# Ledger of designs, part 6: VH-VL binders against p58978

Target 1, 218 residues: p58978
Amino acid sequence: MTNTEIFNKLTNAIVTQDIAGCAKLTQEALDAGISPLDIITKGLSPGMKIIGDKFEAAEIFLPQIMMSGKAMSSAMEILTPELEKTKVEGEEGTGLAITFVAEGDIHDIGHRLVTTMLGANGFDILDLGVDVLNETVIEEAAKRKGQKIILVGSALMTTSMLGQKDLMDRLREENLRDSVKCMFGGAPVSDKWIDEIGADATAENAAEAAKVALNVMK

## First folded at step 22 (VH-VL)

Design i4
Fold by ESMFold2, fold request of step 23:
Structure i4 (fold): chain C 218 residues (1-218), chain A 122 residues (1-122), chain B 111 residues (1-111)
Amino acid sequence: as target 1 above (218 residues)
Amino acid sequence: QVQLVQSGAEVKKPGASVKVSCKASGYTFTRYYMNWVRQAPGQGLEWIGIIYPTGGSTYLDQKFKDRVTITVDKSTSTAYMELSSLRSEDTAVYYCARLPYRFDSPYAFDIWGQGTLVTVSS
Amino acid sequence: EIVLTQSPATLSLSPGERATLSCRASQSVDNYGRTYMNWFQQKPGQPPKLLIHDASNRATGVPSRFSGSGSGTDFTLTISSLEPEDFAVYFCHQYSNYPYTFGGGTKVEIK
């Protein structure tokens, strides 16, 4: 069985909402010597992309997305310790990522993956969770003025767009805009919107989010 | 009972300003965006803009951005829309309408104010 | 800006007949499996009243004779059997992206 065959099985387990199978295949991939990052980027994330595309096309609905998210979560419970075990000491210089899901939104399908990928790429993590008020994000950033900080906000609803603008407006009003980098991801976000609100970046998926965050923090 | 109650009709001269109020009751004011929409006599609906009451940030249709200011007073659960440099074309009924942004909220644009007629004439 | 085109502009029918109203968007109003399209009813001297939210969901208290369908760019409001109180103007509305926009309206009137 090749690594490609293992990745395809992982992808299919996500797409078919096979929670127990996904966890088993993840452990088998680790036992076969496949790196946790490759398992995520080549096996698991492609499955979440397929599911996301089907959801966008109205071929499936929120319950199916949530079940695929549970399959992803079961795999990440196995992978996260392995990623943390391999992190080198020098990686603390990358900065602090403050991760959150927008106010009014509790869809955390990609949030856990983004947070994990940032940590695996050397960021210190402050995970604020879901349904997070902009005031909370501002307060945490203000406490840490002078540190290298990136704010990473996630949302699935188009009604979250004004909340993203509000965070940027508040950062400017509180004289914190230059103290942090800001990226937003999720279904409603475009490059045009990022430019319009004066944020720093967006990314299409969690693996790209980590790469983009590293580049923005240079 | 959930209500949006607007200020009364206004008659204005060209070049003046008008400020319309929209007082919310029966729900948590900061859990909803507030929208402003107008309707000229015998015409369709025209969206003006939106405000996030918690933070005060707004987004306006480009055709209004230089003449409209939308604000809130959270302590009175009241939204305001001010339109400056009035022209005869601004004669319309002005409505406020709420929009949820929370996952557990009721329907989009489910509650509208009664409307405020603004007449611009010399 | 997303332009909503409603047709027909006027629909002349009798009570008991089926009304079919169309709304076409200049670009998709779907985002990540959710459709950001509403239908409103408006009678003279009254504010708009929400009938259908998110393309197909009847608002609270709206009679079952009203139904909405469609996704992407093409949407339909159907009134299965017109009642006297249904003669009004109907607007489609999108809140998928700024600026939010309304269609020009379809007037359903007594034949």
Scores: ipSAE 0.625, ipTM 0.843, lowest interface PAE 1.5, mean pLDDT 87
Fold by ESMFold2, last read:
Structure i4 (fold): chain C 218 residues (1-218), chain A 122 residues (1-122), chain B 111 residues (1-111)
Amino acid sequence: as target 1 above (218 residues)
Amino acid sequence: QVQLVQSGAEVKKPGASVKVSCKASGYTFTRYYMNWVRQAPGQGLEWIGIIYPTGGSTYLDQKFKDRVTITVDKSTSTAYMELSSLRSEDTAVYYCARLPYRFDSPYAFDIWGQGTLVTVSS
Amino acid sequence: EIVLTQSPATLSLSPGERATLSCRASQSVDNYGRTYMNWFQQKPGQPPKLLIHDASNRATGVPSRFSGSGSGTDFTLTISSLEPEDFAVYFCHQYSNYPYTFGGGTKVEIK
């Protein structure tokens, strides 16, 4: 079976919510010598994009996205240990990504995919989860002052936007703004908003988020 | 009981400033944004801005950006709106209204203050 | 800025009649499965009172004769049978993006 055929099958397993099939195909791809990063970026992530587009088009609903997320999670259970093996003792990583969903928001499927993509692209990960207070983000950044850090915040509610501005305001007040890069994503976030609050970047989806984060950390 | 109680009516001269208070009770103050809205006599409603009480950050309609300051005192669960360089056009009733932080609080703008009449006259 | 245009400006009706109020947004107020549109009732000397939140959901204590509908840019408030207490001004309101905005109001008056 060609690599292209394996990737297409992985994509289809995500789109059709074939949890067990996705796990089996992931293991088959590893056994065939395909890198964990290629499995994610060429097979799994395209499936999540398709399912996200169908949700936006009202062709599917939240339960179907959650089941595709479970298929993705089953693949990541296999892939995460393999990704860890690519790290060597003492080798400098791409940097630390501190990922979180804004206070008052619990929409975590996109967040988990963003976190996974960042890890797959070489970032060390500190995943703070959902409904995260700005105080917590500030504390974690302050503990690690001097490290190469990007804060990656997600929100799906328009009412969460002022919380993003508040995080930027607090970073400046605590003299941490220059210690970190800041990236925000989610449906209400625009380039205009990023510029207005003085953050570093935004991205339209999880795969793009990882690419943008790598570029910002250069 | 959930309430927003505002300060009393004010009469001001052009060029002065006014500071309206809005005291919250019956709910956790730092779990809701506070909005300010005004209504000139016989006119519609005009949004002024919003504050995040936990961190103190605000967002203002650009019409008011240089003349309005919105603040909170968390210890007294009170929000304030100060409008400076008053003009006759600023004569209005000023309202505060709450907006929940969390997705699981379904009632945006469910509780309003009684309103504070600010009259700007010669 | 999202402009909300309400029509008609005035509805002159009798008790028991059906009122239909319209609100049109200059751009969509929908955002990922949520519609950020409210309807308020306001009587002279009183603050606005929330009637309908998120386009179609009746607020607590609001009589069932009030209903809201619509999505995207076109919204309606319907009062199925006017009661004497319903003669007031009604505002639509969006909070999907800054600045938050209100429609100009529809006055429902007794004729």
Scores: ipSAE 0.605, ipTM 0.824, lowest interface PAE 1.8, mean pLDDT 87
Fold by ESMFold2, last read:
Structure i4 (fold): chain C 218 residues (1-218), chain A 122 residues (1-122), chain B 111 residues (1-111)
Amino acid sequence: as target 1 above (218 residues)
Amino acid sequence: QVQLVQSGAEVKKPGASVKVSCKASGYTFTRYYMNWVRQAPGQGLEWIGIIYPTGGSTYLDQKFKDRVTITVDKSTSTAYMELSSLRSEDTAVYYCARLPYRFDSPYAFDIWGQGTLVTVSS
Amino acid sequence: EIVLTQSPATLSLSPGERATLSCRASQSVDNYGRTYMNWFQQKPGQPPKLLIHDASNRATGVPSRFSGSGSGTDFTLTISSLEPEDFAVYFCHQYSNYPYTFGGGTKVEIK
């Protein structure tokens, strides 16, 4: 079985909600010498993109997304220890990533993946979870003033955009804007929106998010 | 019961300002965005802007950016829209309308105020 | 900004007839499995009343003769059998992106 065949099977296991099969294929890929990052970026993440597209097209609904998320989680339980073995360290610490899903939103599948990828790329993690008030994010950032901090917010709903603007407005009001970097992802975030609210970056997927976060923290 | 009650009709001269109030009752004020929409006589609906009551942040249609201020008073559950430098073209009925932003609520302007007629006459 | 074009501008129909109203968006109003399109009814001297949210879901208390359909850029409001109280103006509305916008309206009037 070629690496391409393994990646396609991993993608299919996510799309078909095959939790046990996804875990088995993940272990098989590791045993075959495929890197954890390749397993994620070439096999698992493409499956989650397909599921996201199907949800956007109303071809599937919340139960199917939840089950695909569980398949992803089962694979990440296997991959996380392997990613720890390959953790990358910078000259100074990479920084603290404070990750959260916007107030009013509980869609956390992409958020968990982004958080995992950030940790795998050397960030310390403070995961605030879902439906997070801006006041909570600001409080945690203020407690850690002087550290290298990136705020990483996720949302799936267009109504979360005003909350993202509010976070940036509050950071400026509290004199914390220069103390942190700010990144927002998920639909409906665009480069234009990021510029408009004065945030630092966006990314189209979890693997890109980790790369963008590292670049922003330079 | 859920309702939005707006201030009464106003008659203004060109160049003046008007401040319309919208008092919410029967629901948790901070669980919904507040929007302002206007309708000139015989015309369609025109969105003005939106406010996040908890943080006070707004987003305005650029047509109104320099003339509109939207605010809230959380202690009285009241939203305000102030339009300055009034012109005759600003003669319209002004509505407030709430918009859910939380996943557990309907996704629409489900409750509107009764409307406030603002007449700008020479 | 997303422009909503409603057609026809006016429908002249009799009670009991079927009304079909169209709304076309200049770009998709779909995002991650949701369609950010609503329909409102407005009678003279009254605020707009929500009829349909998320393209196809009837709001509370809206009679079953009202139905919405469509996705992406093309949307339809259907009134299966007009009642006297249904003669009004109907607006589509999107909140997929700022600024939020309304269509120009379709007036359903008695023939």
Scores: ipSAE 0.617, ipTM 0.832, lowest interface PAE 1.6, mean pLDDT 87
Fold by OpenDDE, fold request of step 23:
Structure i4 (fold): chain C 218 residues (1-218), chain A 122 residues (1-122), chain B 111 residues (1-111)
Amino acid sequence: as target 1 above (218 residues)
Amino acid sequence: QVQLVQSGAEVKKPGASVKVSCKASGYTFTRYYMNWVRQAPGQGLEWIGIIYPTGGSTYLDQKFKDRVTITVDKSTSTAYMELSSLRSEDTAVYYCARLPYRFDSPYAFDIWGQGTLVTVSS
Amino acid sequence: EIVLTQSPATLSLSPGERATLSCRASQSVDNYGRTYMNWFQQKPGQPPKLLIHDASNRATGVPSRFSGSGSGTDFTLTISSLEPEDFAVYFCHQYSNYPYTFGGGTKVEIK
């Protein structure tokens, strides 16, 4: 199979919620010498985009989205170790990405993808997990004052966005704002919101998040 | 008993300000967001804004950003909504409503205040 | 903003009849496995009362004759057999995206 064929099959596996097939194809792709990054960006991510579009168009329902998410997760479980191995010694100077999901929010699929993509792009990773207190983020930032750091927060609920604003305020209060870059993502997060809370950037998806982070850290 | 108790009815002149209070009891105040919603006479419901009591952060509908301030006093478990530059069209019943900060069931506006009538008349 | 359109504006029925209320959203109110749609009942002089959350879950104390269904953009509140106390105004509500919005309401009145 050509790489293109493999990518199309991966995309289709996500779109059709074929969890087992997705995992198998992911492994096959790796065995064929395809990079984990290409598998994600050219195969899996396009599938998730299609699922998102279909959902917005009311062509599929919540259960299908969840199942597609599971398919993605199964693939990522396979890819994550490989991505860690191929950690291209990030160009000396990419920095540390501290990733987290806001307090009260337990949605981790996007968070995991973002974290993985950041790592794949040369960032050192400190993953704080989900339902993370702002104080925890502040403490970690404070411990590493002087280092090149980007905070990467995810919020999938509108209510979790308020935690982002709170975090930004706390960073200012603790005189840490200028020592860190701040990026927030999630479905309800907009550029307008980022501007309002004084953060540095947002991204629509995991792939974009990595790119944006690289740019912000330059 | 879980309840939200709001301040009494207000009559104001155009251009004035009004501050409505919402006192929470029977639950942990900081584990819920507080929302403000208004309803003009004979009309539907209009969401004004939300506050996270723990941090004090708010999100307001664009329509109200210049005139509304939402605050909380954690020590008294009370939320406040202040509306300035009052107009006749601001005449409405104003409600507070809680929303869990986590996926506690129900993750919805499950408890409401009794409402506060604000009348703006010349 | 997400606009919620309820239909019909008024529904005239008799006790014992089935009521079907519709709410249509201008965009999906689903987000990663959760539907951020609620239904409220409001009687004159009272605040709204939560009936249905997450599109299909009855709130505590809500009679079984009330049911919610739907996902994405199309939602339905059904009252299987109207009781006298069910004549009221019903609102749908979304909190998937800011600003939170309500439908215009459906008045269920006695025929």
Scores: ipSAE 0.811, ipTM 0.913, lowest interface PAE 0.6, mean pLDDT 93

Design i4
Fold by OpenDDE, look of step 22:
Structure i4 (fold): chain C 218 residues (1-218), chain A 122 residues (1-122), chain B 111 residues (1-111)
Amino acid sequence: as target 1 above (218 residues)
Amino acid sequence: QVQLVQSGAEVKKPGASVKVSCKASGYTFTRYYMNWVRQAPGQGLEWIGIIYPTGGSTYLDQKFKDRVTITVDKSTSTAYMELSSLRSEDTAVYYCARLPYRFDSPYAFDIWGQGTLVTVSS
Amino acid sequence: EIVLTQSPATLSLSPGERATLSCRASQSVDNYGRTYMNWFQQKPGQPPKLLIHDASNRATGVPSRFSGSGSGTDFTLTISSLEPEDFAVYFCHQYSNYPYTFGGGTKVEIK
């Protein structure tokens, strides 16, 4: 199979919620010498985008999108170790990325992907997980004051997104704002929102997030 | 019991400000967002804004960004909505309503205050 | 903003009859695993009362004659058999996107 054919099959596996097939194809792609990043950006991510669009158009329902997410997760379990290997050979001195999902939010697919992509691009990673209190984020930032740090938060809901504003306010109150970079993402997050809360950047997807983070940290 | 109790009715002149309070009891105040909604006489419901009680951060409808301030006092489990530069069109019953975190059931405006009538007249 | 259009504006029925209320959103209120649509009942001089959350879940204490259905942009509240206490105004509500918005309401009145 050509690389293009493999990518199309990966995309289709996500769109059709073929969890087992997705994992198998992911491994096959790796075995064929395709980079983990290409597998994600050219195969898996396009599938998730399609699923998102279909869900928004009410063409599919929650069970399908959840199953597609599981397919994505299965692929990522295979890819993560490979991406970590790439990190060893990647750019050094990028800094520490502290990643988390906002309090009240447990949507972690995007979070995990972003975290993985950041690591693959040379960032040291501190993953705080999901449903993370802003206080926890602040404490971790404070402990590492003086280090090159980027906070990378995600929120999928309007309510959990509000926590991002709180975090920014708290960082300012604790005199930590200038010691860290702040990047936020999620479905409801916009450039306007980033400007409003005084954060440094946002990204539309995991691949972009890594690029943006690199730029912000320069 | 879980309840939201709001302050009493207000009569104000145009250009004045009003501050309505909403006291929460019977539940953990910081585990719920607080919303403000108003309803003009004989009209529908209009969402004003939301506050994250733990940190105090708010999101307001664009219509109200310049005139509304929403705050909380965690020590008294009370939320406040202040509306300035009052107009006759601001005459309405103002409600507070809680919204839990995502995985608390129900994830909706499940508890409302009794409402506070604010009348703006010359 | 997401505009919610309710129909009909007024519904005149007798006790025991079936009521069907519609709410249409200008865009989807589904966001990656959840439908952010609620239904409220309001009686004169009272705050809104939550009836349905997440499009189809009855709130605590809500009688079984109330049911919600729908996804995306089209939603329905059904009262299988109207009771005298059910004559009121009903509002749909979305909190998928800021600003949160309400429908214009459907008044269910006695024929």
Scores: ipSAE 0.780, ipTM 0.908, lowest interface PAE 0.6, mean pLDDT 93
Fold by ESMFold2, last read:
Structure i4 (fold): chain C 218 residues (1-218), chain A 122 residues (1-122), chain B 111 residues (1-111)
Amino acid sequence: as target 1 above (218 residues)
Amino acid sequence: QVQLVQSGAEVKKPGASVKVSCKASGYTFTRYYMNWVRQAPGQGLEWIGIIYPTGGSTYLDQKFKDRVTITVDKSTSTAYMELSSLRSEDTAVYYCARLPYRFDSPYAFDIWGQGTLVTVSS
Amino acid sequence: EIVLTQSPATLSLSPGERATLSCRASQSVDNYGRTYMNWFQQKPGQPPKLLIHDASNRATGVPSRFSGSGSGTDFTLTISSLEPEDFAVYFCHQYSNYPYTFGGGTKVEIK
């Protein structure tokens, strides 16, 4: 099978919610010598994009996108050890990424992918998980004042936007704003919103999130 | 029973301020945003702004940004909206309404206060 | 700002008739498979009452004669057979982005 054929099959496994098939194809891609980053960016992420677009267009519903997320998760369980073996550029100088899903939100599909991509691109990772209080994020940042830190928050709900603003407000009140970089992703985060709350960046997907994070940490 | 109970009607002169309270009961106050909405007599609904009770941060409609302050007292589960520099056009019923934080509580504005009539006249 | 335009402004109908109310948004109110559109009923001297959340889901205690449909920018509230208590003003409402906005209302009145 060619690499393109494997990528197309991985994409289709995500789109059709084929959890076991996705895991098998991921291992097959590794055995064929395809890098974990290429498997993610060329096979798996395009599938999640297709599913996200269908969900936004009301062609599928929450159960289906959650099952595609489980297919992605099964692939990531295979890929994460392989990514941990890699040495990344910017070692020690890249920084710590503190990743989290906003309070009130428990969707972790994009969060896990963003966290993985940040680690693969040289960041040290502190993954706080889902449904994370702003005070927890602030406490972890305060413990590590003086380190090179980026906060990376994600949410699926539009109602999480004020929580993002609150994190920025609290960082300023605690005199931590200048100690960290902050980026937010997910619905309905725009460049205008980022500017309005005084955050540093946004990105549309996990691969771009890692690139944007590297740029803001320069 | 989930309730939002607002302070009583107010009569004010132009240029004064008014502070309306909204006391929540029957639910966890810091798991819902609080919104303020007004309705002039015989007219439609106008959103004023929202507060995140956990941290106190607010977002206001631009038309109110210079005149409205929204606050909470978490210890009493009470939200407040203060409107300053009152004009006759501010005569309205002012409502509070809740909005859930959680992903799995999808409905918005499901519980409203009874409303507070603020009348601005000379 | 997302503008919500309701039509018609007034529906004059008799009990037992079907009411169809429309709401059009100036921009999509969908985001990642959730539609941030509500419908409220309001009677004189009362606060708004939530009828339909997220375009199509009936709120707790709302009779099955109320139904909502639509996505993106075009939304419909249907009352399959009007009861005397259903004569009121109905508002659509979006909370997909700030500022949150309401439609101008559709008054459903006795003919």
Scores: ipSAE 0.576, ipTM 0.822, lowest interface PAE 2.0, mean pLDDT 87
Fold by OpenDDE, last read:
Structure i4 (fold): chain C 218 residues (1-218), chain A 122 residues (1-122), chain B 111 residues (1-111)
Amino acid sequence: as target 1 above (218 residues)
Amino acid sequence: QVQLVQSGAEVKKPGASVKVSCKASGYTFTRYYMNWVRQAPGQGLEWIGIIYPTGGSTYLDQKFKDRVTITVDKSTSTAYMELSSLRSEDTAVYYCARLPYRFDSPYAFDIWGQGTLVTVSS
Amino acid sequence: EIVLTQSPATLSLSPGERATLSCRASQSVDNYGRTYMNWFQQKPGQPPKLLIHDASNRATGVPSRFSGSGSGTDFTLTISSLEPEDFAVYFCHQYSNYPYTFGGGTKVEIK
């Protein structure tokens, strides 16, 4: 199979919620010499985008979204170790990405993907996990004052967005705001919100997040 | 018992300000968001805004951004909603309602205050 | 904002009859594994009471005759057999996106 055919099959596996097939195809793609990054960006991510679009259009329901998420997760379990092995060295001075899911929020799939993509693009990674207290983020930022740092927070809940605002306020209070870049993502997060809370950027997906982060850190 | 107890009815003139209180009891105040909702006589429900008591951050409906201030006093487990530049159309019953910090069941407005009638008249 | 449209505005029924209330959202109120749709019952002079959360879960103390269904943009509240105390106004509510919004309400009144 051509690489394009493999990518299309990966996309389709996500769209059709073929968890086992997705994992198998992911391995096959790796065996064929396709890079993990290409598998994600050209195969899996397009599938998730389609699922997202279908969901927004009310063409599919929550169970399908969840199953597609599981398919993605199964692929990522295979790809993550490989990505770590073949990490693309970023330009000198890419910096440290501190990633986390907002306090009260435990959604992990998007966070993991974003973290993986940031790492693949040359960022050093400090993953704080899910349900992370703002104070934890502040502490980590403070410990590394003077380093090139981007905070990357995820929130799927509208309520978690308020935590983002609080984080920004706390960063200012602690005189850390100017020492870090701040990027937030999640379904309810908008550009307007980013502007309102004084953050630097947002992204719609993991691939874009990595790109945006690179730009913000320049 | 979990309760939200609001302050009493208010009568105000146009242009004045009103501050309604909502005292929480029977639960950990900082583990829930507090919402404010109003209802004009014979009308539907209108969401005003939400506050995270722990950090104090708020999100307000655009309609109210210039006139509403939501605050909390953690020491007394009390939330406040202040509405300024009152107009006749602000005449309504104002409610506070809690929302869990996490996906605790139910993750919804499960407890409401009894409501505070604010009447704006010349 | 997400606009919630409830229908009908008024539903006139007799005790013992089945009531079906609809709520349509202008966009999906689902976020991956969760549906941010609730139903409230309100009686005159009282605050709204949570009836259904997460589209289909009865709140504590809510009788089994009440049921919620739906996902995405279309939701239904069903009262299998109306009791006298069920005559009230019912509101759907979303908190998937800011600003939070309510439907216009359906008044269930006695025929």
Scores: ipSAE 0.827, ipTM 0.922, lowest interface PAE 0.5, mean pLDDT 93
Fold by OpenDDE, fold request of step 23:
Structure i4 (fold): chain C 218 residues (1-218), chain A 122 residues (1-122), chain B 111 residues (1-111)
Amino acid sequence: as target 1 above (218 residues)
Amino acid sequence: QVQLVQSGAEVKKPGASVKVSCKASGYTFTRYYMNWVRQAPGQGLEWIGIIYPTGGSTYLDQKFKDRVTITVDKSTSTAYMELSSLRSEDTAVYYCARLPYRFDSPYAFDIWGQGTLVTVSS
Amino acid sequence: EIVLTQSPATLSLSPGERATLSCRASQSVDNYGRTYMNWFQQKPGQPPKLLIHDASNRATGVPSRFSGSGSGTDFTLTISSLEPEDFAVYFCHQYSNYPYTFGGGTKVEIK
C-alpha cells in the first residue's frame, strides 16, 4: 500500500470507530517506515476532525465520538514509544514540562498528544494525568523550584478554565509564578483568556504546543 | 433537600451597591460552581458570572467586570454577588444557580435560588 | 459571544397540541463530543427550571412529552401534547463558551 492509502485507511478507521483496525494500521504504517508524526497528522487527526464535523452536523452521536476517541488512543499507544525514540535531544536545558488536565476535566486525548509532542521535542515530561488538583500542580512546582519548568495545562470545558485561573492565582500566592512558565490549551481557551489569567502562552494543537513551549522556555 | 436560598428583596438608589447572598444546602458546596443570572422585568435571562467556591476563581461577563464581584464563604456555604454603581437598568431579579465541577448528572444549572428582586430607583 | 435565537417569540396553542420550539446558535455549542445546550422552563414568579440538558436529556422529573434534539447550532424543544401546566416561557441556554448565554425565550401561551 502506498502511504496515501495507509493514511486514508487510518482516517477511515477513526471515522468508522474501528479500534482494532486503527491499531493494526498504525503498526503497519510504522512498519512501512512512515513517521509517527505523519501517521498522526495525515491519518489519524483528519479522522478525528471528520468525526467532529459529523457530530456537529448531527450525523453521529456521542457514543461514536467516544469510540473514535478510543481508536485514536489505541493508535497513540503504539505511536508514543516511537515518538519517544525520535526525541530530539533538546539542547541542554529544554526543561521539564509538567502536563495535566484541569480538575474536573477528564478529556485526555489532547493532553496525551501534547505531552507526546513535548517529549518528542526534548522536554522532560512529568505527566500528572487528568482531573488534577491545582494543589498537586503547585506542589510539584514547589518541589522543583529553581528548575526550568513549564506547566502545560489543558481545559476542554469552560468550567475547567476556572481551574486554570485558580492555578495562576495560587502560583502567585505561593510565589512560584516567576519560577515557572505556564501554557494552557483547550477548545474554549483563547489568547484573551491567557492574558486575563496572566499565563504565558496557549496553543491550538499539540504540534503548536511543542513549538510554543520551546519558544517560551528560551 | 438540595436548595439555594437567596437573600431578600433590595431597594437601592442609583450609584449605590447591593450584595445578594445565596446559601447552599443539601450538597457539597465546593463541588459545584455557582452562577449568577439576572432577569429584568418582563425580559430574558442574562448570565452575570461564575465562581468556583474551592479556589474562588471567577469569570464575569464583560458587561459586568467593572461592577460585579462574586465571592463565597465556604464556611457557611454561601455565595455572594455584589453589584456596585447601580443603575435603573440593573433592576431585576437576580438568581444563583449551581453547576457541577465535573460531568455529574446533570451537568447543568439544575438547582436555582428563588431569586432576589433588586430595585434601583431614585 | 454565542447568540442564541429562539423562534417563535410567542407560540399560541391549545392543550393537547404539539409545540415545537427552535433555538439557533450563532456558532456551534458542541465541544469534544458534548453539546452544551440546555432548555429551561419558567413560569411567572418562579426561577427557571431545568427541562433538558445536553440538548436531548430530560432532567429528573420531566415528563416524557418533553423532548430535546439537535447539535451544533440548531436545536429543538418539542412538547408532544401540551398540558395546561406547560404554558410558560422556555429558554435555551449554552455554556460551551464564555460568556454563557440564553435565548430570548419562547412564550407558549394558551390559544
Scores: ipSAE 0.780, ipTM 0.902, lowest interface PAE 0.6, mean pLDDT 93

